# VH-VL binders against Calcium homeostasis endoplasmic reticulum protein (CHERP): the designs that were tried, part 5

Target 1, 141 residues: Calcium homeostasis endoplasmic reticulum protein (CHERP), of Homo sapiens (Human) (q8iwx8r149to289)
Amino acid sequence: ETQLDMNEFDNLLQPIIDTCTKDAISAGKNWMFSNAKSPPHCELMAGHLRNRITADGAHFELRLHLIYLINDVLHHCQRKQARELLAALQKVVVPIYCTSFLAVEEDKQQKIARLLQLWEKNGYFDDSIIQQLQSPALGLG
Below, E stands for the ipSAE of ESMFold2; O stands for the ipSAE of OpenDDE; V2 stands for 0.75 times the mean of E and O plus 0.25 times the DockQ between their complexes.

## First folded at step 1 (VH-VL)

Design o5 (framework fv_ozuriftamab)
Fold by ESMFold2-Fast, scan of step 1:
Structure o5 (fold): chain C 141 residues (1-141), chain A 120 residues (1-120), chain B 106 residues (1-106)
Amino acid sequence: as target 1 above (141 residues)
Amino acid sequence: EVQLVQSGAEVKKPGESLRISCKGSGYTFTDYYMHWVRQAPGQGLEWMGGINPSGGSTGYNQKFKGRVTISADKSISTAYLQWSSLKASDTAMYYCARDLEWYGDAFDIWGQGTLVTVSS
Amino acid sequence: AIQLTQSPSSLSASVGDRVTITCSATSSVSYMHWYLQKPGQSPQLLIYDASNRATGVPDRFSGSGSGTDFTLKISRVEAEDVGVYYCQQYNSYPYTFGQGTKVEIK
C-alpha cells in the first residue's frame, strides 16, 4: 500500500499552521517518521507538504510554519540516516522554498533565507539544489 | 559569541512580585525558542516552560501554569519569567536556555542562572 | 509524565577510566538528550537525539540507545569531566530530566 491518511496528517499540520509550537512541530515530525515506511510513502508526505505550501491561497504564516516542519524533519533525517524521507524532501524543496521566497517582501524573505543558510551549512542538499535555492526566480524557471 | 545573560540575584519576601530576565546576543533572537529551567537547592533540573519569541506563543509545565508568566520582548532580545506573588517554595536557581534551532529540540546555550531566594 | 531514572546516582572515577551512565524511561522515547553541569556552572549540552555530539563536545563522549534505555559513555574520563550528568526527554510535555548522576574524579 502506497496510501496514507492525509486527513490525519492535515489534523497534525493545522496546529503548526495556527501556532507553530514546539509540541505541534514535534507531533508532525514524529507522525512523518512513523509513516516513512517506503519511498512511495515518503513521496506522498513530501508531495502533500509541497501542495499545501505552494497552493495559490497559502498565506505567509502557513508557508513559513510548514517550512519549519520541513527543516526539523531534514535535521532528523540526517541524524537518523533516514535516506528515503530525505530524498523525497530533496525532490520538492525547490518549488517549496522558491515559491515562498518570491511571494513576500524583503523582511519576510529574511526569515526564509535564514533557513537556507542552515541547510547549506548542514549539507542537506547537493550543489545543484543549493544553486536553485540561492536564485529563487531561476529555480522556478 | 552567542550568549544568554540573566539578571542578578534576588532576595524577596512571600507575596512580593518579581520579574527576572534573560537577554540573548550574538544570534537572531526570534529564530530560537527560549526555555526556563529551575533547580531547587540540592535538587535536579525541572522544565518550567518555553516561548517562541517571534509570535509570543508559550508552553508551560502544568505544575507552573498560572503561577508564573513567560514573555519576551523581541525589540531588546530579552525573555522574562514573572511571578505575581512569590512563595518560599519558589526559592531556586533559574536558568534560561535556548533551543538548538527549530530542528535541534535540545537546549544548546544556557544563561548563567539567577538565584531567587524567598524567605520571611 | 515520562519519568527518567539514571544509574548510578553517583560514581568516582580515575582519569583515563571508562564511565558508563544509563537512563531508563517509563515509556518509549525517540528524543533523548544529555547535559553536564560542572560545579558552580550552568548545564551544557553534550549529546542530542540519543547519539549526536553537540558542537565542541570532545569525541570521548558518546550516546546510544532507543526505546526506554539510553546510555552515555565517556571513553577516557578527564579531570574537567567532573559534575552532574542529566538525561532529558523531548518527546512530550512536560519535558523531564533524570535525577542526575554525580561523577567525581579521584
Scores: ipSAE 0.013, ipTM 0.551, lowest interface PAE 8.4, mean pLDDT 87

Design o6 (framework fv_ozuriftamab)
Fold by ESMFold2-Fast, scan of step 1:
Structure o6 (fold): chain C 141 residues (1-141), chain A 121 residues (1-121), chain B 106 residues (1-106)
Amino acid sequence: as target 1 above (141 residues)
Amino acid sequence: EVQLVQSGAEVKKPGESLRISCKGSGYSFTSYWMHWVRQAPGQGLEWMGGIYPGDSDTGYNQKFKGRVTISADKSISTAYLQWSSLKASDTAMYYCARPDSGYDEYYFDYWGQGTLVTVSS
Amino acid sequence: AIQLTQSPSSLSASVGDRVTITCSATQSVSYMHWYLQKPGQSPQLLIYDASNRATGVPDRFSGSGSGTDFTLKISRVEAEDVGVYYCQQYSSWPYTFGQGTKVEIK
């Protein structure tokens, strides 16, 4: 059975949530790539990020900082041709982004929207995903 | 084609104000950070700070915080580096540089041609 | 701030020589990049994230390393490779550069 140590993952995510330093994000990213051994492993990691980010009561900084981790991982997936991890993240990015965008007021939405601009320019997602991200309320329905 | 075009050389006196510019073209100006890097005569490279023009978020090297202001004008795709009062120690070549994009692996893949600032009495 | 020290500070090589430049950080870094500044020109990216060649960079350039020690190698130096090489870390604010390694061609 496919299993990962989610407590170990959460221990790496906590410094990202609290401080969002390049070192913390790099440590989280490196752990994810080290554990990206098969599609089910990638889906477990992507699903865990989705669960943390879309949880009821998750605060803005938690959502934003973990999306920064996802952005970093997406960038490296493209460079390393890590197709399985990219595919797993593509399956969860819509609920992650749309829930986070809709949960906050306009000034904070601008911070989240700048990540979508980067994702569009870098070509991380196909047109159907981009359309859902551009219309967050429709993307959740 | 991505290009960064900087303003021309400046010769100023201590105490004077100055603003130099870096105009980006061939890409979405609001979607990338723009950074400033200085090089004093005969010395190495020193990161000063940067701006994300989309929301005007800035970061500064503490050595330069309060001594310079970094800003941007989205309508003309131009970033600025400004001094309210120049010192002789500000004499340097100033480069603007654009990172590749994304939150990680911020390497500077495009650089402006540089603006030489000379401050002498 | 993370301080980067390059070795050697300068070297003189003949066309065809193998050149090795090292960069040591005062603490572990996640991202190390290398730039070349040719005389009278802006810096240009050579290697990003320790080992990846930038677009258009010849395969004679290679990078390696992790943690605190990183290396840039030129397998067969060419006349056009003259200039100052800089390492740069992207692990924490402020972003810092090494002092530079001047490569002169005989």
Scores: ipSAE 0.014, ipTM 0.564, lowest interface PAE 6.8, mean pLDDT 87

Design o7 (framework fv_ozuriftamab; at its last look DockQ between E and O 0.04; V2 from the best seeds 0.00; counts 0 for: pae O 9.2 > 2, placed apart)
Fold by ESMFold2, look of step 2:
Structure o7 (fold): chain C 141 residues (1-141), chain A 121 residues (1-121), chain B 106 residues (1-106)
Amino acid sequence: as target 1 above (141 residues)
Amino acid sequence: EVQLVQSGAEVKKPGESLRISCKGSGYTFTEYYMHWVRQAPGQGLEWMGGINPNSGGTGYNQKFKGRVTISADKSISTAYLQWSSLKASDTAMYYCARGYYGSGEYPFDYWGQGTLVTVSS
Amino acid sequence: AIQLTQSPSSLSASVGDRVTITCSATQSVDYMHWYLQKPGQSPQLLIYDASNRATGVPDRFSGSGSGTDFTLKISRVEAEDVGVYYCQQYDSYPLTFGQGTKVEIK
């Protein structure tokens, strides 16, 4: 049985959305790792982030700041070898990135694209995922 | 080129207020945290706090919370460190340093030249 | 707060020596960085994220480690490498530095 306190998660996401301070990011990341108990738990958390970021009408800074949380979590997953949480994020990163990239003009697109370069360097995603991220309209299908 | 230029050295008495500044140039100021780091004479580096200049959100080392205020004016790409009442123990070199707020793998890649604050009784 | 302890606190090396500096953390650190402060200068970034050289940093500098134990190495020390080396965790506030390792060249 999969049980997560999504109200608590959202309470931690809101300071990230609003202020994106390093301690807000850390609190969200720590919560995700403490609740990454099984593949279904990881999939619930990753799906929740996808839903928040890809929601119609989500503002750019909400999207950007939650992508920054995802970047922090990916880094920690690789260092902690948190395979199930990494796999859950890999399943949702294409809609997250591509929706956010396509919703804005070039100056804001460059902020998002900077993270793709880091994700390539750090090897978080296989070549198929990276190719979709590099071609955002194709990545959304 | 990226530059962080700090205000000049200060000589103050205990109890006086002070605000020092750090102006960033050559980069998008609002994409980087600005942090303040203290170095007492002959001592190591001590993080005081930082700000996300886009949002104004701050975080402080508990040791300095309530003793200093960190702020930023993004319209002029400038961060500030401010004391309401200086102590002799505040005598130190103060550095600003930026960190990309999208990833922790880019922490303090550029530092200001330092502002020497001397508080003499 | 994550406490960082460097070893040694100071050392004296000859040009061409291999220098090794360690940094031990009281808990796991996933963002560890290294800085050099040359005499009379601001600190400068040397190694980011445990093992990546910052722009313009010579190949003789390398970093390694994970978890609680990290190492900075200078494969062949040069005269300009004098100064104090600091490790820094960037995982969570309060950000903390090691106490520093003073390197002198004799």
Scores: ipSAE 0.822, ipTM 0.928, lowest interface PAE 1.0, mean pLDDT 94
Fold by ESMFold2-Fast, scan of step 1:
Structure o7 (fold): chain C 141 residues (1-141), chain A 121 residues (1-121), chain B 106 residues (1-106)
Amino acid sequence: as target 1 above (141 residues)
Amino acid sequence: EVQLVQSGAEVKKPGESLRISCKGSGYTFTEYYMHWVRQAPGQGLEWMGGINPNSGGTGYNQKFKGRVTISADKSISTAYLQWSSLKASDTAMYYCARGYYGSGEYPFDYWGQGTLVTVSS
Amino acid sequence: AIQLTQSPSSLSASVGDRVTITCSATQSVDYMHWYLQKPGQSPQLLIYDASNRATGVPDRFSGSGSGTDFTLKISRVEAEDVGVYYCQQYDSYPLTFGQGTKVEIK
């Protein structure tokens, strides 16, 4: 049975939400890779991040900082050829990005849009996903 | 244009307190980590620690933890490095440098001009 | 902590020479950057994330590598390239720099 300690995960996510330091992000990233034991494990972690980020009550800093964690994980996935975790994140990035972008004012949208520029530069996603991220309202439809 | 401007050179005696500063301009101060890097005379670069100015969250090199305090005042776009009690071994050039925490690549793309701190009796 | 060792520690080159500097890490790193410190100046960014040139850096500078071994190359060194070159990992705290490679022109 595929199980992960989600309380342990949330304990690592809280410092990222509160402080967004490289240490906190690295601790979260390392925990995710140590628990990336199979595709279902990766999908549980990616799904948990999607649920936290897209929740109606999530504030901007929570959304942004957890997307920063996702960005670090994507970079590491390419370096380590971690295909299962990359695939799990590719399945959830559209609702994560589009919901976060549409929930905030233009100044805050700029912070999120800079990540899309990096993701395009580094080739994390295929053209279909990139097109959905470039048109957030259509991406959620 | 982006600039990091540091406070001027300091000459101190052992046991004295000191705070040096690094003021950022030409960018959104809260979107970048600010790091402190030390260079002892004739030596290489050594990372001391850094801060997220938006949250106040810090990270330290264990060698300097408890010996220095890193802080920032985002209302005036300024980061600080502070000693409560200087030692002769603190004699060095101190640089601030920014790193963008949203990009995932974290290069130190801009550096201050440096603050020379001399501690002697 | 991740230790970075550069080779060579120093070199003397003639204008137009090819220069190669290596950086070896004790652990695999995802983020490796290169800096140049010219005499009497602050360090400046040359290469970030192993192979990307920083804005304004001439194309004679290139970076490569992954895992534990990284290389900085200058295809045709110029007099203005004199200084100390440092690699730096931004993979984990404490952040660390290599010991530096001093480049002189003869």
Scores: ipSAE 0.398, ipTM 0.819, lowest interface PAE 2.5, mean pLDDT 91
Fold by OpenDDE, look of step 2:
Structure o7 (fold): chain C 141 residues (1-141), chain A 121 residues (1-121), chain B 106 residues (1-106)
Amino acid sequence: as target 1 above (141 residues)
Amino acid sequence: EVQLVQSGAEVKKPGESLRISCKGSGYTFTEYYMHWVRQAPGQGLEWMGGINPNSGGTGYNQKFKGRVTISADKSISTAYLQWSSLKASDTAMYYCARGYYGSGEYPFDYWGQGTLVTVSS
Amino acid sequence: AIQLTQSPSSLSASVGDRVTITCSATQSVDYMHWYLQKPGQSPQLLIYDASNRATGVPDRFSGSGSGTDFTLKISRVEAEDVGVYYCQQYDSYPLTFGQGTKVEIK
């Protein structure tokens, strides 16, 4: 099994963090799907995103933009029936969401909460996950 | 209170350059993207492009790409739309609107009052 | 580009009538929003993400739909609801609007 190049991944994430353009998001998304070759690879990518987003020094824009990437990936997973990548993301979405949500003021929390509404509407996650996301303070327990 | 205040009406001739402005207040300017929307007389709304004031990243509708430039000065919470050479067909009302540019997919929740640009010989 | 076609292009209703406006997209759209531009004013957000009312929007306004077909409804139209309604997609660039639906009161 080919080892993933996380430096390559980070190089794609940086434009997303800085600009959050559709093209940047698309490039990151495409890379993730092209490298979703096994469950361990999926988990490695998901874990990497978690680590970047939940890092103590991560600023709000970094967190928000990478969650936008995750949002696009989730949508694509549903369309393409990419179950393994979806499963990997489900394992990390709670700490990602809750950490990001609790780290900012109410006005910024609303921006993150909007994504939860989309995730609920589109049915990306199990009810148990959604319940945790709806209670961010408990989700990080 | 969130407000977008645009510069005043402009009367120009074909070939002239122009820059109009949109100043945001009541919110953190760098945490929201700014879009420009055009409305020709009696016509509908047309998206021209947008900018991330924090990074300077821009996106354009291909219809306007190369003819207009979107920029921002975050130090004074102001976004700009500029033409190097105006055409008569550029006569329209121009709106700035707050909203993310990118995968955030946020609606335009606040709009400026509009800037009327009239281009005639 | 994703094209949005609204129906009807114009309508005239009496106060208290139910009004329905549709927006059809050339391809599936994940994020659809609705705006109202009252006469002589800037557009204002009415509905975001197909079905969510913006802050301050009366509950007589509702939105629904998914995929390629979206609907805006006014349960009981009022005189202040006069203007042009636009759907807008934020699924892909370039961002696009419907051609607009002009709502008048008899």
Scores: ipSAE 0.017, ipTM 0.612, lowest interface PAE 8.6, mean pLDDT 91
ESMFold2 (binder alone), look of step 2: mean pLDDT 92; pTM 0.946
ESMFold2, look of step 4: ipSAE 0.819; ipTM 0.929
ESMFold2 (binder alone), look of step 4: mean pLDDT 92; pTM 0.946
OpenDDE, look of step 4: ipSAE 0.011; ipTM 0.599

Design o8 (framework fv_ozuriftamab)
Fold by ESMFold2-Fast, scan of step 1:
Structure o8 (fold): chain C 141 residues (1-141), chain A 120 residues (1-120), chain B 106 residues (1-106)
Amino acid sequence: as target 1 above (141 residues)
Amino acid sequence: EVQLVQSGAEVKKPGESLRISCKGSGGTFSSYAMHWVRQAPGQGLEWMGGIIPIFDTAGYNQKFKGRVTISADKSISTAYLQWSSLKASDTAMYYCARDSYEPEGYFDYWGQGTLVTVSS
Amino acid sequence: AIQLTQSPSSLSASVGDRVTITCSATQSVSYMHWYLQKPGQSPQLLIYDASNRATGVPDRFSGSGSGTDFTLKISRVEAEDVGVYYCQQYSSYPLTFGQGTKVEIK
């Protein structure tokens, strides 16, 4: 029953990866909300983002820009009370964040760590998830 | 209104231990990085390191790594800078400063400073 | 580490003068900020990310620049502008400040 065009999704993600413009992020976010039809649909989209971000060959800008998309989607989920998409993202955020953080040197880790600060401030995740996101040994500089 | 309130001036002898504090108020303390900046008498500003309280993990300027410990207690919204054994060269004004929440990072609020004097 | 050199190291201006302070980095800087430390006070944020005024900062203060060269300008200096001005890079660790520019008013 659960059908999503992952090639269509990837076509929307590519401009985000390449340029990370406000318009590209908005288009990706809007596509995700248009396709957030049930928990399995949300889990497919969240899982696809996890797979792209945690791939062994993913470069830093790909990881960072797609995490920027996730940040925008989390904000929208809270504003729209989109519980199913939020729940799906909560299931994948730990591997996404931890893999991205551990794959880079300290100066780039700061950019990723600042997003975690924002997520805690906005209350997107419970204390258990926040503690898991802290699990990498973090250096500020 | 966001405020950073630091502990009072200290006069110590070489070899003594010391911990100074920086208490935050008027915002979400734990989610902001807190930095320590020193200013030796008649000198400019020097970054020592910082901590994001939710992580309980500090980063250091290599010059100070192993000489000081930066920590935080999020239950009382307080960051700390600690020496196990002070030296006369540690005499300085010490400021805490809050890192902005933005990716470009800037110090948006500063404490009033804690003067540490180390002399025999 | 990125070293920041400010010029001049000190200056004396009359009220109403235009003041220009420069900050030169040993390598390209993505994020440059400016702080003012008034006598006996903590530093305060003036300009962040090269050109943005911090909240409450008068419009006589402006910043510009990119790459390795950045400039802070005060269009019409006032007596309250006395102090030491510092540039600061937040592009790489360790974070570094310029040596400071002392501004005195005649």
Scores: ipSAE 0.006, ipTM 0.536, lowest interface PAE 12.8, mean pLDDT 85

Design o9 (framework fv_ozuriftamab)
Fold by ESMFold2-Fast, scan of step 1:
Order: sequence, then structure tokens, then C-alpha cells
Structure o9 (fold): chain C 141 residues (1-141), chain A 119 residues (1-119), chain B 106 residues (1-106)
Amino acid sequence: as target 1 above (141 residues)
Amino acid sequence: EVQLVQSGAEVKKPGESLRISCKGSGGTFSDYAMHWVRQAPGQGLEWMGGIIPIFGTAGYNQKFKGRVTISADKSISTAYLQWSSLKASDTAMYYCARESDYGWYFDLWGQGTLVTVSS
Amino acid sequence: AIQLTQSPSSLSASVGDRVTITCSATSSVSYMHWYLQKPGQSPQLLIYDASNRATGVPDRFSGSGSGTDFTLKISRVEAEDVGVYYCQQYDSYPYTFGQGTKVEIK
């Protein structure tokens, strides 16, 4: 049976949302890797981040800061060859990125677009996903 | 327990429109991506496309893009596959399949809808 | 598109035989799955992510492989195992299936 302490996860996410310090992001990232025990565990964590980021009530800083966490996790996954967690994030990145991008005005969109450029440079996603991220309105429908 | 129940068999003529449905039970429908897979008579399985109901986003196999529309109504936990103008080549068994929340695989399949298009 | 080729296209086995089915991809695949379609029924998941048995699938079924070559094995085939077995990749659009392997019981 796949079980994760989502209350514990949210306790780590809250400091990231509120302050977005290097230490807070590191703590969240380390918790995710400690709990990346199987593909279902990774997908529960990725799905939870998707749910938090794409919620109608989510403010910009919540979306941006949790995407910063995702960026750190993607980088660490590539360095550590953590295929299962990378794969889980690949599955949810389109709704996460596209919803966040479309919800804000151009100056805030530029902050999010900088992350896409980094993700393209580092090869985190296949061409199909990159195409959807490059055209957020078409990626969502 | 979640079950996918598809609409009944259809017999149509070329040029007619058609919409077939796939209804999920249980509270998890909106968290799952729903896919359509066809099987022409005597042939293997072919992925047509899928939709993520909570976002309304659909992806298509390019072979079917523009020929069919995939949609979902999460308020009634139902996914749809629609043709504006059927062709004889659309004759096939159509399956809906649920993508697992825990992985990129189809963990639950509907019983299938047979669509026959002939003059 | 990633093309999947299964071997053999068909086989006849006796109850208790070991059955081996292979699936070869034109490009490296990270997400390979196996489905069984019994006569007159919908496909059902057998193996996901190359080697994991789906819930309720007997332990006589096993999967292995990585890269471009994958294998499904049935250690002791039973009469209920008749049907068409399909491999399927979930790496890139369009998601594709192998042509199928028909397993018949003598």
C-alpha cells in the first residue's frame, strides 16, 4: 500500500511558500528524496505539488516558490539518476507551468519563463513536453 | 472500487455525427487522465488520445487530430469521444482507459463500444 | 513514433509450459507495459514499468528488460491465460502498442 505523510510534507512546503529560502527549499527537496521509495510514492508527491500549484486560490508567490522547489528537485534528479521522481514530475509539469504562466501578467511571466529556458538547456523534458510548455495556452487547451 | 462504463454499440452511416461516452464511478475520476484506444476489426490496439479532466486539456495522436474531439464533463465523471462526420474507416471497437494516478499505464479499461459505419 | 515489434506473433502452449514473449522498440523506452486481452474482453494490465505485477496478477507472470528489449514470461501457463498479449510504450506521443502475440492453449 502506498502511504505518505502529506501533513509532514505540507509542513515543509509552508516555509518555502512563505519565505523561499535556500534552507527551506533544501529541506523540502531532501524530504522528497527520502520518500521517493517507489514510482507511486513519487507520483503522490508530484501530484500533491500539482494540486497546490494549480488550485484556484493559489497566489503567485505560492506557485513560483513551489516551482523553484520543483526546479531544484529536477536538477538533483538528473545529477543522482533518480528516474522515478524525475518521471513523476515530467507527468505534472505541463499543468503546473502553463496554469502558473497564464494566471499572471507579463513581468511575472518572465520570471517563470526563465525556468523553462533552464529546463530546456538541461534537457529535463522531451520535445513533446517542451512544445507544450513553450505554448502555454495551447498546452492547457 | 472504480468502474468505467461505456455507452452502447452504434450503427451509423458515413457522414453522420456520433458521440460515445465513458463514465467513471467513485471520487477519483477528476484526478485521472482518460484515454481512448481503438481496435479496428482484426487489428491491434491504437492510442487515439487522452484528456486530463481537471484541466480540460486533451492530447491527440496526430493521425486522429482534427477528425475526433476528446472532452470530459467532470461534474458527471464522464469522458467523450466525438466525430462530426463518420467514415467507414472509423468502424472499430473503442475502449476508454484510465491512466493510473501512480504511473503512466492504463490500470482500468471500459468494456468497449463497438462502432460500425456502413452504408 | 516508437515502433514495437513482438515475437512470436502467435504460439500454442500446453498447460504448465513456460511461455516467453519479447518486445523490441526502435528507440530506448523507460516506460514499457504489458496487457492481456482475453477473447471477447477488454485489455487488462499485467505488468507495468517493465517488471511490476499489477494488482491481482498471479506471480507466474513476470516482466524484465530495459532499453530496447523487453520480455514477458509465464512460468506455468494456465488455461485462463489464453488471449493476445500487447506491449505498450508510454515514453512519447503517440503512445504505441506492439502488434500483439496470440497465446493459444492446446
Scores: ipSAE 0.009, ipTM 0.509, lowest interface PAE 15.4, mean pLDDT 86

Design p1 (framework fv_patecibart)
Fold by ESMFold2-Fast, scan of step 1:
Structure p1 (fold): chain C 141 residues (1-141), chain A 120 residues (1-120), chain B 107 residues (1-107)
Amino acid sequence: as target 1 above (141 residues)
Amino acid sequence: QVTLKESGPTLVKPTQTLTLTCTFSGFSLSTSGVGVAWIRQPPGKALEWLAHIYWDDDKRYYPALKNRLTITKDTSKNQVVLTMTNMDPVDTATYYCAHSDYEPGYFDYWGQGTLVTVSS
Amino acid sequence: EIVLTQSPDFQSVTPKEKVTITCRASQSIGSSIHWYQQKPDQYPKLLIKYASQSFSGVPSRFSGSGSGTDFTLTINSLEAEDAATYYCHQSSSLPYTFGQGTKVEIK
């Protein structure tokens, strides 16, 4: 069975959640690329991010900062042609974005909505995914 | 070492347009997560956030002033420019530019500031 | 917009004494509060980010605490060089806002 050290991953995610510096995000991103060994490995990492971000107890900063990590990973996937990691993230971005958007008031939604504008501009997702992200309530089901 | 420096006119007449330039070193606005903000401080008063520009050219403005403010960047020159129209004596303040990473709300490195006086 | 109210506005303190500055937000902001020190005729310097995280190079006598709406900056043992105005700043919601400032003077 495909296995990754999720405790090691969480240790890298915690500084991102707490402070969200470019160095913390770079460390998390580098760990993800080092561990993107096969499609199941990529799906484990993407699934773990989905689980952390969509958890009922997740606060706004946790959701936002981990989505910033995802944004940086998406950008690097496009540059490095890391197809497996990009495909894994495409499978989880709808619940990640839509849950985060719906959990907060308008002022905080502005920070999240900016990322959707970037993703659309940079072409990270196909039109069907973008449509789901543009309608968060419908995107969740 | 991160360094920022503001430049522009120190005296502006009422109704004129103010243009300030922030020149920086030690970082690039091409780096994911990086941004530059403009913050002002009227004499003896609190700090006021005005505008923010990010690595991806996304821009945010203080809502009450947004129709007067324009922020732009020239990544090749390591510069960010703030333009503020229809200056009034109440806009007299020290204007700062400041660096931010990812979370655009905390400002870790600041320029020295430039005092802009609005007077006839 | 989120309003930040600092207390006290001013305090005059003997060297070596503990200084406590409070910042209250008009609504919950989690831990998205940051503290700056501004000495006369100088630019502000970041001291504490995300309520309790010390910025690099900041003396250990400075610490921050709190969550939600009530936040505190503490100077454990005041030094002469700490005479300054201290500002809190929230990054939870746009527009970003600052408190009115707390001026600390040495007796």
Scores: ipSAE 0.015, ipTM 0.612, lowest interface PAE 6.5, mean pLDDT 88

